# VH-VL binders against q9nrl2r1430to1533: the designs that were tried, part 9

Target 1, 104 residues: q9nrl2r1430to1533
Amino acid sequence: GGVHELSAFEQLVVELVRHDDSWPFLKLVSKIQVPDYYDIIKKPIALNIIREKVNKCEYKLASEFIDDIELMFSNCFEYNPRNTSEAKAGTRLQAFFHIQAQKL

## First folded at step 2 (VH-VL)

Design f28 (framework fv_ficlatuzumab)
Fold by OpenDDE, second read of step 3:
Structure f28 (fold): chain C 104 residues (1-104), chain A 123 residues (1-123), chain B 107 residues (1-107)
Amino acid sequence: as target 1 above (104 residues)
Amino acid sequence: QVQLVQPGAEVKKPGTSVKLSCKASGYTFTTYWMHWVRQAPGQGLEWIGEINPTSGHTNYNQKFQGRATLTVDKSTSTAYMELSSLRSEDTAVYYCARYKSGYFRTPYYMDVWGQGTLLTVSS
Amino acid sequence: DIVMTQSPDSLAMSLGERVTLNCKASENVVSYVSWYQQKPGQSPKLLIYGASNRNTGVPDRFSGSGSATDFTLTISSVQAEDVADYHCGQSYNYPYTFGQGTKLEIK
């Protein structure tokens, strides 16, 4: 049901945030720190935004939630060089996410 | 003032291990990654690895994978590099250097360096 | 691994001359290149980062340029205190790698 599903999304976001590899994804990229980020990434998203959407019950389907999480990782891999700390963190966190998402 | 303080020198026998320290001060320790770089006599710089002081996550140069271990003690703002199975070729000055941590890295690279520890490996 | 090749290996210049140090990457590293100055008996000091004119507070005579594979550190008018080894490094991909260094001396 909706309530149980919402709780599952909330819990998953909490687990993602607390993961050691969450640091690239906690909030939107600063334009000051990364001036060209938004020239490249057209659909920026972060865990804090996803959390807000969960809290506001904006996800009606698990697929919508999963799509946003996948977008978050996609953005990371699009912008960051392949063998950077950010990209590697993203790879590990995404793997963790995929395991947890199977429980939804 | 931002400082990374390292011991001056270590002398070790081949086959043994050494644990080098790097004490940070003058900044928030957990907001910078800590890198380790060495320089053999008369040679260029060689990257060993990095550690996120917050999470403890590490990345290593494959050359040192399994032989180098990076750790941190957040309570003392100290980074450590342990190198095992020491060889004569490990004789070098070992530097710690901070690199700005963030959601996405800037091209700062290593902006503050320790004075280095001279490790001599000899029989 | 990405190989960083510096040229020349050594250079002797007269005071006030323009100095050009080169760094070539074996593959595209975009702009993730930094230059370090290492004076005798000292640790490396960051000079230029981002392979551009971004300066870390070093004298204005130091400037950096380049992108992709070819990078240059320029000293517009070399001074006596500029005697040092200069290292370029890339942070585009692991492992991070450095050039072999260029030794700059004054005639």
Scores: ipSAE 0.027, ipTM 0.701, lowest interface PAE 4.5, mean pLDDT 91
Fold by ESMFold2-Fast, scan of step 2:
Structure f28 (fold): chain C 104 residues (1-104), chain A 123 residues (1-123), chain B 107 residues (1-107)
Amino acid sequence: as target 1 above (104 residues)
Amino acid sequence: QVQLVQPGAEVKKPGTSVKLSCKASGYTFTTYWMHWVRQAPGQGLEWIGEINPTSGHTNYNQKFQGRATLTVDKSTSTAYMELSSLRSEDTAVYYCARYKSGYFRTPYYMDVWGQGTLLTVSS
Amino acid sequence: DIVMTQSPDSLAMSLGERVTLNCKASENVVSYVSWYQQKPGQSPKLLIYGASNRNTGVPDRFSGSGSATDFTLTISSVQAEDVADYHCGQSYNYPYTFGQGTKLEIK
């Protein structure tokens, strides 16, 4: 088994935040800009929330951390049509995440 | 119908390289990752690596790092695996398999497999 | 690497018997386990994904269960066409790994 500690999760979140395609995921979707979002998405999440959960030691297993990241991508693909810049960014960032997740 | 078509067989000499193809049809090629898995005679399945056809991003099993190279040609919906410095131990059936990346609560799995290419490495 | 160990290596069953195949992961893989059926001379076919979800077109007699490290594939009433090697694999961590396989035969 690999090390599944907070420093590994923090490093991965930092890499995701720095990625060019992170812009749809940095913060929760605005109710002002996207008023129907919270009618459709029942478990909203974003990288700033995931990073805070890492800092508060809320992830006991790598799988719990991975599940939250995948929830973020799932929400993106559920709400945004495939031809949107958000969905395209999500597709590329998710691929990057899968490669980086080997470190967990 | 969704299908992945691979050549039936390849015979190569030790020390050479091989480039195996996998032609996809019946779906949008760029929406699924493509995996490569081999199976030596009488042995289990061994994962080689994966490629995202949209981005070209790859991840490899360290055992094949430096010898295996995964590529795609989006214009022909074809995935390729090149394996260099061939040894007799590389004799195996090589499969390509379509893979759905994980959405929340959707586990990652290889749902459609090619019929495999038998690579024989012998002098 | 996560090591997947299957048991038994092989078994021979009579038609209509309940078959249980086991798969153990060397570390926690949650539910990221799939089962594949491979008939002689054919490519693997997905049976079960996410430990318990049956793939489309797979007969109801096949079911999967388990979590964390211990997983089971059950065939409620084995049929002649079920003669095959059965492989489990984990997709939780890289590299993705498979068990050695269980050979199912009819006596």
Scores: ipSAE 0.006, ipTM 0.567, lowest interface PAE 13.1, mean pLDDT 85

Design f29 (framework fv_ficlatuzumab)
Fold by ESMFold2-Fast, scan of step 2:
Structure f29 (fold): chain C 104 residues (1-104), chain A 123 residues (1-123), chain B 107 residues (1-107)
Amino acid sequence: as target 1 above (104 residues)
Amino acid sequence: QVQLVQPGAEVKKPGTSVKLSCKASGYTFTTYWMHWVRQAPGQGLEWIGEINPTSGHTNYNQKFQGRATLTVDKSTSTAYMELSSLRSEDTAVYYCARTRYYDILTGKYFDYWGQGTLLTVSS
Amino acid sequence: DIVMTQSPDSLAMSLGERVTLNCKASENVVSYVSWYQQKPGQSPKLLIYGASNRNTGVPDRFSGSGSATDFTLTISSVQAEDVADYHCGQSYNYPYTFGQGTKLEIK
C-alpha cells in the first residue's frame, strides 16, 4: 500500500499518457463535438480524471484503479464503431495497459 | 497445457459463408488476443484480423473488411471466424493463433497456433 | 502495407553448417519482428520474438538479430530436424504482415 502503490499508479498513467495511441483518452469527450456521446455513455472517464484521482489518493485498492482504466476502454468500444481511428487506438492502448499492469 | 483446437477440414461452394471455430484451453481465455491467419497452398501467411476476448473489439486486415467477422464465446473459450461471399481463392488453411497484450519492447507475437482448418472452396 | 521480403527463397545445407536467413521490411518496424518455423503438414511455431528473444523451449542454436528494416535468423549448426519453412512477420503496424518464407533443406 501507500506510497509504493501510488508511485506505481502514477508511473502507469504517465506511460499511458505518453503512448502514441492515448489521444482519444487524454480528456473527456466534448459534448459540442460529439453530441450523442453522453446519451450512450453513462459513466464517462478519461486519463486526466484518473490521474487526478491518483494524485488525491482516491484509489484505496489496485482493483479500483484498474476498474477505472477498464471503464475508459469499455466506453471507447461501446461508443466507437470497430473501423474508427478511436477504436483502433483504444485496442492498441488497452493491450499496452494489460501488459504493463501485469508488472504491478 | 495451452491448446487451440480447430476442425480438420471444411468444403464450401462459391458464394456461401463458413464459420470456423477455435477452442482454447490451458490458459485464461480473456487475457490474450485471438487472431486468424490463413495460408493458401504453397503460399505465405496472411493475417485476417484479431479480437480482444475481454472487450469484443476487433481489428481487421482491410482486404477482409466486410467479409470476415470475428467473435468469441467466453463461456466455452471458443473463438469464431465467419467468412462470407466465398471465392475459390479463399481455399487455404485457416489458423487461429494467440498473442499476449501489446508490449512496447517486443510488440505482439503468436506464441501458440491451432492446428489449422483446411477450407476448400469449389463447385 | 509494410512488405516483408525474405531471402533466399530456398537453401540446401549440410548437417552442422551455419545458416543465415534474411528478412527485410519496406519500412522501419523497430524490433517488432518475429520468426516462425513451419514443418510440412504442421502449424507455425514461434522461434524468436522482438527480433532477438528466443522463445521458451527453442534450442540455443537459433538466434535472431537486426533492427529497423533488416533482420536475420541464424542457425549456428543445422540439424536434420530443422528442415522447414521459416517465416518472418512484423507486428509494428496494421495489417500485420509476413514474408513469403524461406525453405530450408538438408543436402
Scores: ipSAE 0.000, ipTM 0.582, lowest interface PAE 15.0, mean pLDDT 86
Fold by OpenDDE, second read of step 3:
Structure f29 (fold): chain C 104 residues (1-104), chain A 123 residues (1-123), chain B 107 residues (1-107)
Amino acid sequence: as target 1 above (104 residues)
Amino acid sequence: QVQLVQPGAEVKKPGTSVKLSCKASGYTFTTYWMHWVRQAPGQGLEWIGEINPTSGHTNYNQKFQGRATLTVDKSTSTAYMELSSLRSEDTAVYYCARTRYYDILTGKYFDYWGQGTLLTVSS
Amino acid sequence: DIVMTQSPDSLAMSLGERVTLNCKASENVVSYVSWYQQKPGQSPKLLIYGASNRNTGVPDRFSGSGSATDFTLTISSVQAEDVADYHCGQSYNYPYTFGQGTKLEIK
C-alpha cells in the first residue's frame, strides 16, 4: 500500500519490531528448529502476525491488541527458562511494551 | 478452596528412590505451574523444579538435574516428584506449591503450599 | 545462581514494636521478590509478592518494599502471632532461590 498515517497500534508495532530485543518475536518459531515448541505452545503468535492483524483492522479495542502482545510474551516465558537469551530479550521488550502501551 | 495434600512421611535407604505425591483440589489443576521445594531441618527453602501440568514442560534446578523427575496425572490432579540415588542430605520436608502464570510486575510467587512430606534418608 | 541473603538471622522484639526484615539479592532481580511466613510445624504462607504487593489475606501491618537488590519486609506493630520464620524468594531467574530465613521471636 501507500504511505499512511500510523495508528497507535501500528506505531507501537513498529517500535516493537525496531527494538533490539525483538528478534525472538519477529516471526513464528520454526517447527524444524524447535520440534517440541508447538507441543507446548498452543496459541502461537508473533509480531508479523500482530502487524498483519493491525493492518487488517482486526483489533476493535486496545485490550484485544494488548492481549495478543501479552500472549506473545506469555508464550516466550512458558517455553524459555528465564536464563535464556530469548526470555531475557522478552523481559526487556515486554517492559518497553508496557511503558508504550500506557499511551494507548 | 485450594488444597494441596501430601503424605506425611517417607523413610528410605540411601541409594534408593522415592516418589512423592501432591494431590491438588479446589482449582483447575492444569492452569497453574506446580513446583517442588524442600527444606532441610533448620535450613531455608530450596527450589527443586517446576512442571506445567498442561504441557508437561519442566524446569529443574541444575542441582537436581537428572536425579529429580517431575510428572503429573491430569486425571487425578496429582503431581509427582521422583528423587533417585537418595542420600542422607536429601532428608528434608518436601513441599509442593503452585504458582500463577508469569506477570511482568510480580513474576511467579507461591500462593498455595502443601503441608509437606518429611523424607528421612538413613541407613 | 542468585543468592538471597536475609538479615538478621534472628531477632527478638517486644510486642507492638516495628520490625524490619531485610533481603539482599546478589544481582538485580527487579521486583520479582516474594515473602513467606512459616510458623513452627507449618508450611510457608505467602505474605507479599512483587516486592510490595500485599496478600489480601494478610494483616495490614505487613508491608513490603524494595527493588533491584534490596528488599524489606516490615511489620508496623509486631503481634504474638507473628512469631515465625520469614523467607524471601526471587523468581527473576532460574533456579528460583530463597533466602536462608529470619527467625522472629517475641520477648
Scores: ipSAE 0.014, ipTM 0.684, lowest interface PAE 6.9, mean pLDDT 91

Design f3 (framework fv_ficlatuzumab)
Fold by ESMFold2-Fast, scan of step 2:
Structure f3 (fold): chain C 104 residues (1-104), chain A 122 residues (1-122), chain B 107 residues (1-107)
Amino acid sequence: as target 1 above (104 residues)
Amino acid sequence: QVQLVQPGAEVKKPGTSVKLSCKASGYTFTSYWMHWVRQAPGQGLEWIGEINPSGGSTNYNQKFQGRATLTVDKSTSTAYMELSSLRSEDTAVYYCARGTDYLKGGYEFDYWGQGTLLTVSS
Amino acid sequence: DIVMTQSPDSLAMSLGERVTLNCKASQSVSSYVSWYQQKPGQSPKLLIYWASTRESGVPDRFSGSGSATDFTLTISSVQAEDVADYHCQQYYSTPYTFGQGTKLEIK
């Protein structure tokens, strides 16, 4: 019956996307809105890219999927000062992710 | 049935402001991003900005930043775009459009309003 | 801003002919391209997303392909109802930008 089942990775990405604190992570940071972002962040990633990789079956191991999610949070904390709305959202969403990732 | 209802034409003078509405129905309003796109007569489509009705987060095309303001009223499932300091170049059909659901990433525009024709002339 | 350039600007085809519409991005947009159909007097309608994924309800004669900077929309057998402007859009980064459109007419 697997054809109609969401993969564990797809289910987790959906849960992350629907979380109140997902707003900084839904799509790649705009080069127009934040011109210096890509000078600082060399491996940009966002939930839409991670979901695309899930849909194309590019993750062979749970560790690869977890690494991409952790990269997303790492980028957030590297670029955004601790007291920003982005960093605070990232802290809460990362905690949620760590709980959900126990299912993997 | 998903519907985005926009009012008919508006005529405004240069230097004034306009606030256009987009009433959503047939889906959970807070589960999808709302986008605003305009089309000048005989021209292509131009993205103005997006708003997440759940949290109120917005992103704007820098060309419109400071002039366009996107808001929502969750109680009426209505999105608004206010455009200030109107110029004749703002004459266009203004569309609201729903971003796809979170399962598709929210960036493709799967449902569009019928558009409001804004004419800016003296 | 990423500039999307479509070609040709317009074309006229006979019923049943295969038509190919092109869209080029000024820089790589990966696969983050959508195609929209806009019939005269109507709002745009989503046809293709993720460069090649057909939206539900869209006839299978429509197909998308491409990645990075070069994208194509193909209509395998043009029907009278396909008379419209076709717009490509990138959603790789903001501002999301559209091509100028290609106008399809039936001769």
Scores: ipSAE 0.005, ipTM 0.587, lowest interface PAE 13.1, mean pLDDT 85

Design f30 (framework fv_ficlatuzumab)
Fold by ESMFold2-Fast, scan of step 2:
Structure f30 (fold): chain C 104 residues (1-104), chain A 124 residues (1-124), chain B 107 residues (1-107)
Amino acid sequence: as target 1 above (104 residues)
Amino acid sequence: QVQLVQPGAEVKKPGTSVKLSCKASGYTFTTYWMHWVRQAPGQGLEWIGEINPTSGHTNYNQKFQGRATLTVDKSTSTAYMELSSLRSEDTAVYYCARGYSKIYYGSRDAFDIWGQGTLLTVSS
Amino acid sequence: DIVMTQSPDSLAMSLGERVTLNCKASENVVSYVSWYQQKPGQSPKLLIYGASNRNTGVPDRFSGSGSATDFTLTISSVQAEDVADYHCGQSYNYPYTFGQGTKLEIK
């Protein structure tokens, strides 16, 4: 473990975490609370995992970071029906992400 | 109290099938995925597959796809692994193990509770 | 498949010595690495999960570290009861894979 430097990816992850619609995305889904989630979603990811990867300098390209964020939204829309609170939060947070990603 | 109980040994002839059992107790059987791992004499651990006891959904190591079948009986809190077309190379200790999934790690399990293992010997 | 390579294959230590066991993944597994202790004639026991989290009941002389492809298990002061095979394994991608193991003995 080297020194962690402040990065544009860290700033963007912090903005996503602070957003009112981040609640479905903060941590991985519980197997106890949602037993069938991991039957359907084969590449689970959440903001805490993405932030860990940023802090460990595992994203070499902006496209790799963007791909992980988009995977997170894709998983949300695959598992959750369109009219759920989760899917609606995902739609709004994804729109916010696209605006903020212009800064990358 | 929390334990996985397996038979000690099983002897089978080449070309036959075996169905190994793993009886869980001391926890809610349906809340954890069950994994199967084998270890050939003097060798490392080899993952066979996993099953969700709630849904019956399975994922397999491709090496065992088509030969291994994982099932559960929720009424008896018992997991099963059936392995077909047995060869002498299948001689190994077969473990069942509970997938430990904290909310942070989701489906990417560590194995926190292990059965004692069943020694399967395949010989004529 | 992700290949996990452990080093050394075997190690003989004196009581009280610090020991470090290594585990290398053939590709990035982030922190999805667990360490298992297997004593002769017994099933494996979980020591560390998520690269650095000690499992409940595991003595504090055991610690894990590392990320991406390089991981270590450290025993700060080896005891007689630590004689065992130590296995690392990744759960990042299917199939889950394990290293070949490191055998720890007392000299």
Scores: ipSAE 0.005, ipTM 0.609, lowest interface PAE 11.9, mean pLDDT 87
Fold by OpenDDE, second read of step 3:
Structure f30 (fold): chain C 104 residues (1-104), chain A 124 residues (1-124), chain B 107 residues (1-107)
Amino acid sequence: as target 1 above (104 residues)
Amino acid sequence: QVQLVQPGAEVKKPGTSVKLSCKASGYTFTTYWMHWVRQAPGQGLEWIGEINPTSGHTNYNQKFQGRATLTVDKSTSTAYMELSSLRSEDTAVYYCARGYSKIYYGSRDAFDIWGQGTLLTVSS
Amino acid sequence: DIVMTQSPDSLAMSLGERVTLNCKASENVVSYVSWYQQKPGQSPKLLIYGASNRNTGVPDRFSGSGSATDFTLTISSVQAEDVADYHCGQSYNYPYTFGQGTKLEIK
């Protein structure tokens, strides 16, 4: 088979997922492993959810897509102290995202 | 069976370096953070650092920053800790320990699997 | 760094007694506290993570409680095989830190 053409949103999600610092964001946080997460974070989101929304064409504007990505990072920084692996990864990944988002 | 295997002992002189190994088996090596913890004789536990075996990303206790180096060999499921400029106070049992949670759920972990530890003796 | 302070440093108990070990954090660590049992010449063994027992054969007589800064490990009825050093640790923030340990002996 041939290579499928990806939209800009799809490509960016793929790049985010493949990034070394994507590990905190690949799936929703486990309530079992992080019991207090959902007491703090009221709008949980992850890259797999965002990917699904992209696949379903739920984003009509780039701003909507960007808002969800920013929410994902916001959640990370709200829950995780600054000096954690998650927060550090989030900081780097967000910087990467901001560069890539300029192409949208 | 999930286990971490470490060499029994190392003897080094002050000022030299040592590279300790930790071979993992019984689980997917790249799905858990690997930690290093040491224990001086009659003392408590001291966290040295962690490494993401997939990305190679590391976090160190600042006490060991610049002196400890964590690496992994994914092909052999082996984690390494190199400690340079050895001092007598580095004499301790060094443990590798697996983080409790899978990587993509976070790194705020307990340590559920421990190696048997390597006794490092630093003396002239 | 977050300082974990255990109390007491050591204690000797009679068989069947209730044992309470305390761990105090210098700042709020939420519930990211673990307890480890270490018998002489052995590696630490995970007993409790947060407030729940690990499903790895830890006897029901061990239980953990606490939040924020004050944490407790309880042995409802201490047994001879419980003789060990007990360590608490926090994984809420870097660097991860442990208490100085509590030595439990049987009279």
Scores: ipSAE 0.015, ipTM 0.679, lowest interface PAE 7.7, mean pLDDT 90

Design f31 (framework fv_ficlatuzumab)
Fold by OpenDDE, second read of step 3:
Structure f31 (fold): chain C 104 residues (1-104), chain A 122 residues (1-122), chain B 107 residues (1-107)
Amino acid sequence: as target 1 above (104 residues)
Amino acid sequence: QVQLVQPGAEVKKPGTSVKLSCKASGYTFTTYWMHWVRQAPGQGLEWIGEINPTSGHTNYNQKFQGRATLTVDKSTSTAYMELSSLRSEDTAVYYCARVKYSYGWGTHFDYWGQGTLLTVSS
Amino acid sequence: DIVMTQSPDSLAMSLGERVTLNCKASENVVSYVSWYQQKPGQSPKLLIYGASNRNTGVPDRFSGSGSATDFTLTISSVQAEDVADYHCGQSYNYPYTFGQGTKLEIK
């Protein structure tokens, strides 16, 4: 193929991953580390999964991409109390995402 | 140069079917989704559906679901739209338009055919 | 379906004037709105996508702005060749939908 610039979503995913508050979201939660996670969260997702979906062109609608990102945050807030480091990181990262998404 | 070539016009009777063609050239046919959009006289644009030339996957506007059929012939780089049970309100210019989904920037139609005028009349 | 409503339906401007075309979505479509220019007897042409005229070959006098539900296409100084119908469309969700169009004429 040829050399192509990253799409806006690709760039946004990169920016999300590079964000200081991305650590809870980089990959799926380990069942070993968090044994009860998947008893609570039924639609697990993470930035690496979303990135792969973008790379594989699995998103056809912008709404689908945004829904996955929002699901990622929703899962975080569902499992983690608001006073946890994970929830606080998620709150900041979600705010960052919303700002960046509006600039698209 | 990217080109989407469509026949100029078709005339059909109500209740019949029409199959419109769109021949693509100047780019790799299988790397862009092909969309169909129509425009009734003096009206705005109306999206009909899309097809992935590689997989054949289609999505339709529910308004045309079951009545419009999108297909492609990869060997000739030609997209087709068949519309059945034609009625007078189907009279419009039918455009094919290629789309390369740009993640984050959304769907935009960067090249359009010249359109085929379909006239449905008794 | 997401309804795109353009305003005004038509307008006549003098050469060199600033033109503002509006497009309102019935729900939040984020920034997934594109604008198309359709000159008389021609096919639509891509004008703006992603709220910018990046890589479209469109003159700098055209610019797009907006997010969520309110979008604007601006022509800083309208020219004679800008006479056309202008269409906005959303690609946030299926089915893709367009506005009813705005007709721009020169006085």
Scores: ipSAE 0.006, ipTM 0.658, lowest interface PAE 9.9, mean pLDDT 90
Fold by ESMFold2-Fast, scan of step 2:
Structure f31 (fold): chain C 104 residues (1-104), chain A 122 residues (1-122), chain B 107 residues (1-107)
Amino acid sequence: as target 1 above (104 residues)
Amino acid sequence: QVQLVQPGAEVKKPGTSVKLSCKASGYTFTTYWMHWVRQAPGQGLEWIGEINPTSGHTNYNQKFQGRATLTVDKSTSTAYMELSSLRSEDTAVYYCARVKYSYGWGTHFDYWGQGTLLTVSS
Amino acid sequence: DIVMTQSPDSLAMSLGERVTLNCKASENVVSYVSWYQQKPGQSPKLLIYGASNRNTGVPDRFSGSGSATDFTLTISSVQAEDVADYHCGQSYNYPYTFGQGTKLEIK
């Protein structure tokens, strides 16, 4: 945990980005590669967007930051069947996030 | 094979700036964060900062903030560290290093460049 | 900043002996500690990450243990090629910090 709330958000996003299981979440899902994604997922988000919001000081409360991270995981589980590599990566990364978010 | 290639040496005068390069090959450049670490002669390792090659986002050790600038050129898979207002105490070997994160185990520097010896003297 | 302190500063061992190197963090870093081997004139090489996980290609004589503030690198049977400086570092908080290093020599 960082010294300040903004430093804590940045540190946590950096740790999520580096995590072995971050690969499904680094960037928005490509419409060219996954055409039906945006028909199913109405509020797409990814770690690069969340990090940009942190850098622009767009999160006023820890709850807003947490909500965006949880939306990212929710989208993963809604689109991807539970037995996929994406869903399994999401499950592990979300567990890691929950442990780290206790510091926020 | 993963390789990070750095020039062997640079000599600069106090008060000038230097821009060190690190050319990556053998992996997808944008997949891993790139860090810079220095080591003064006979001393330990000192972290300077990190950059995400995908986003360009940087984090710096406060000691180097304002003096160090990290950049990347995705087209050439090259990372750069510029250090300004050089002093004799900046004489050190400067390493670039690729970083991986693992669940529950944190960040680790899995591949290192061979280092560039920067000598700052008048 | 988190201060990493290594001990001893240097040691000399006979071939085949068990070597123990210590690293202490000034505050809890959980398991976010890595060990690096640096031979003279060479760059550091990752040995152990997450306190106890051996990096790919690292001989099984190298092992790491510890948690929270106290960490140990063990070489079960030291070989001639193990002559190097060994550095521990934490990645729990920014800035990332390293210990001063332990120099290992063979008698």
Scores: ipSAE 0.005, ipTM 0.575, lowest interface PAE 14.8, mean pLDDT 87

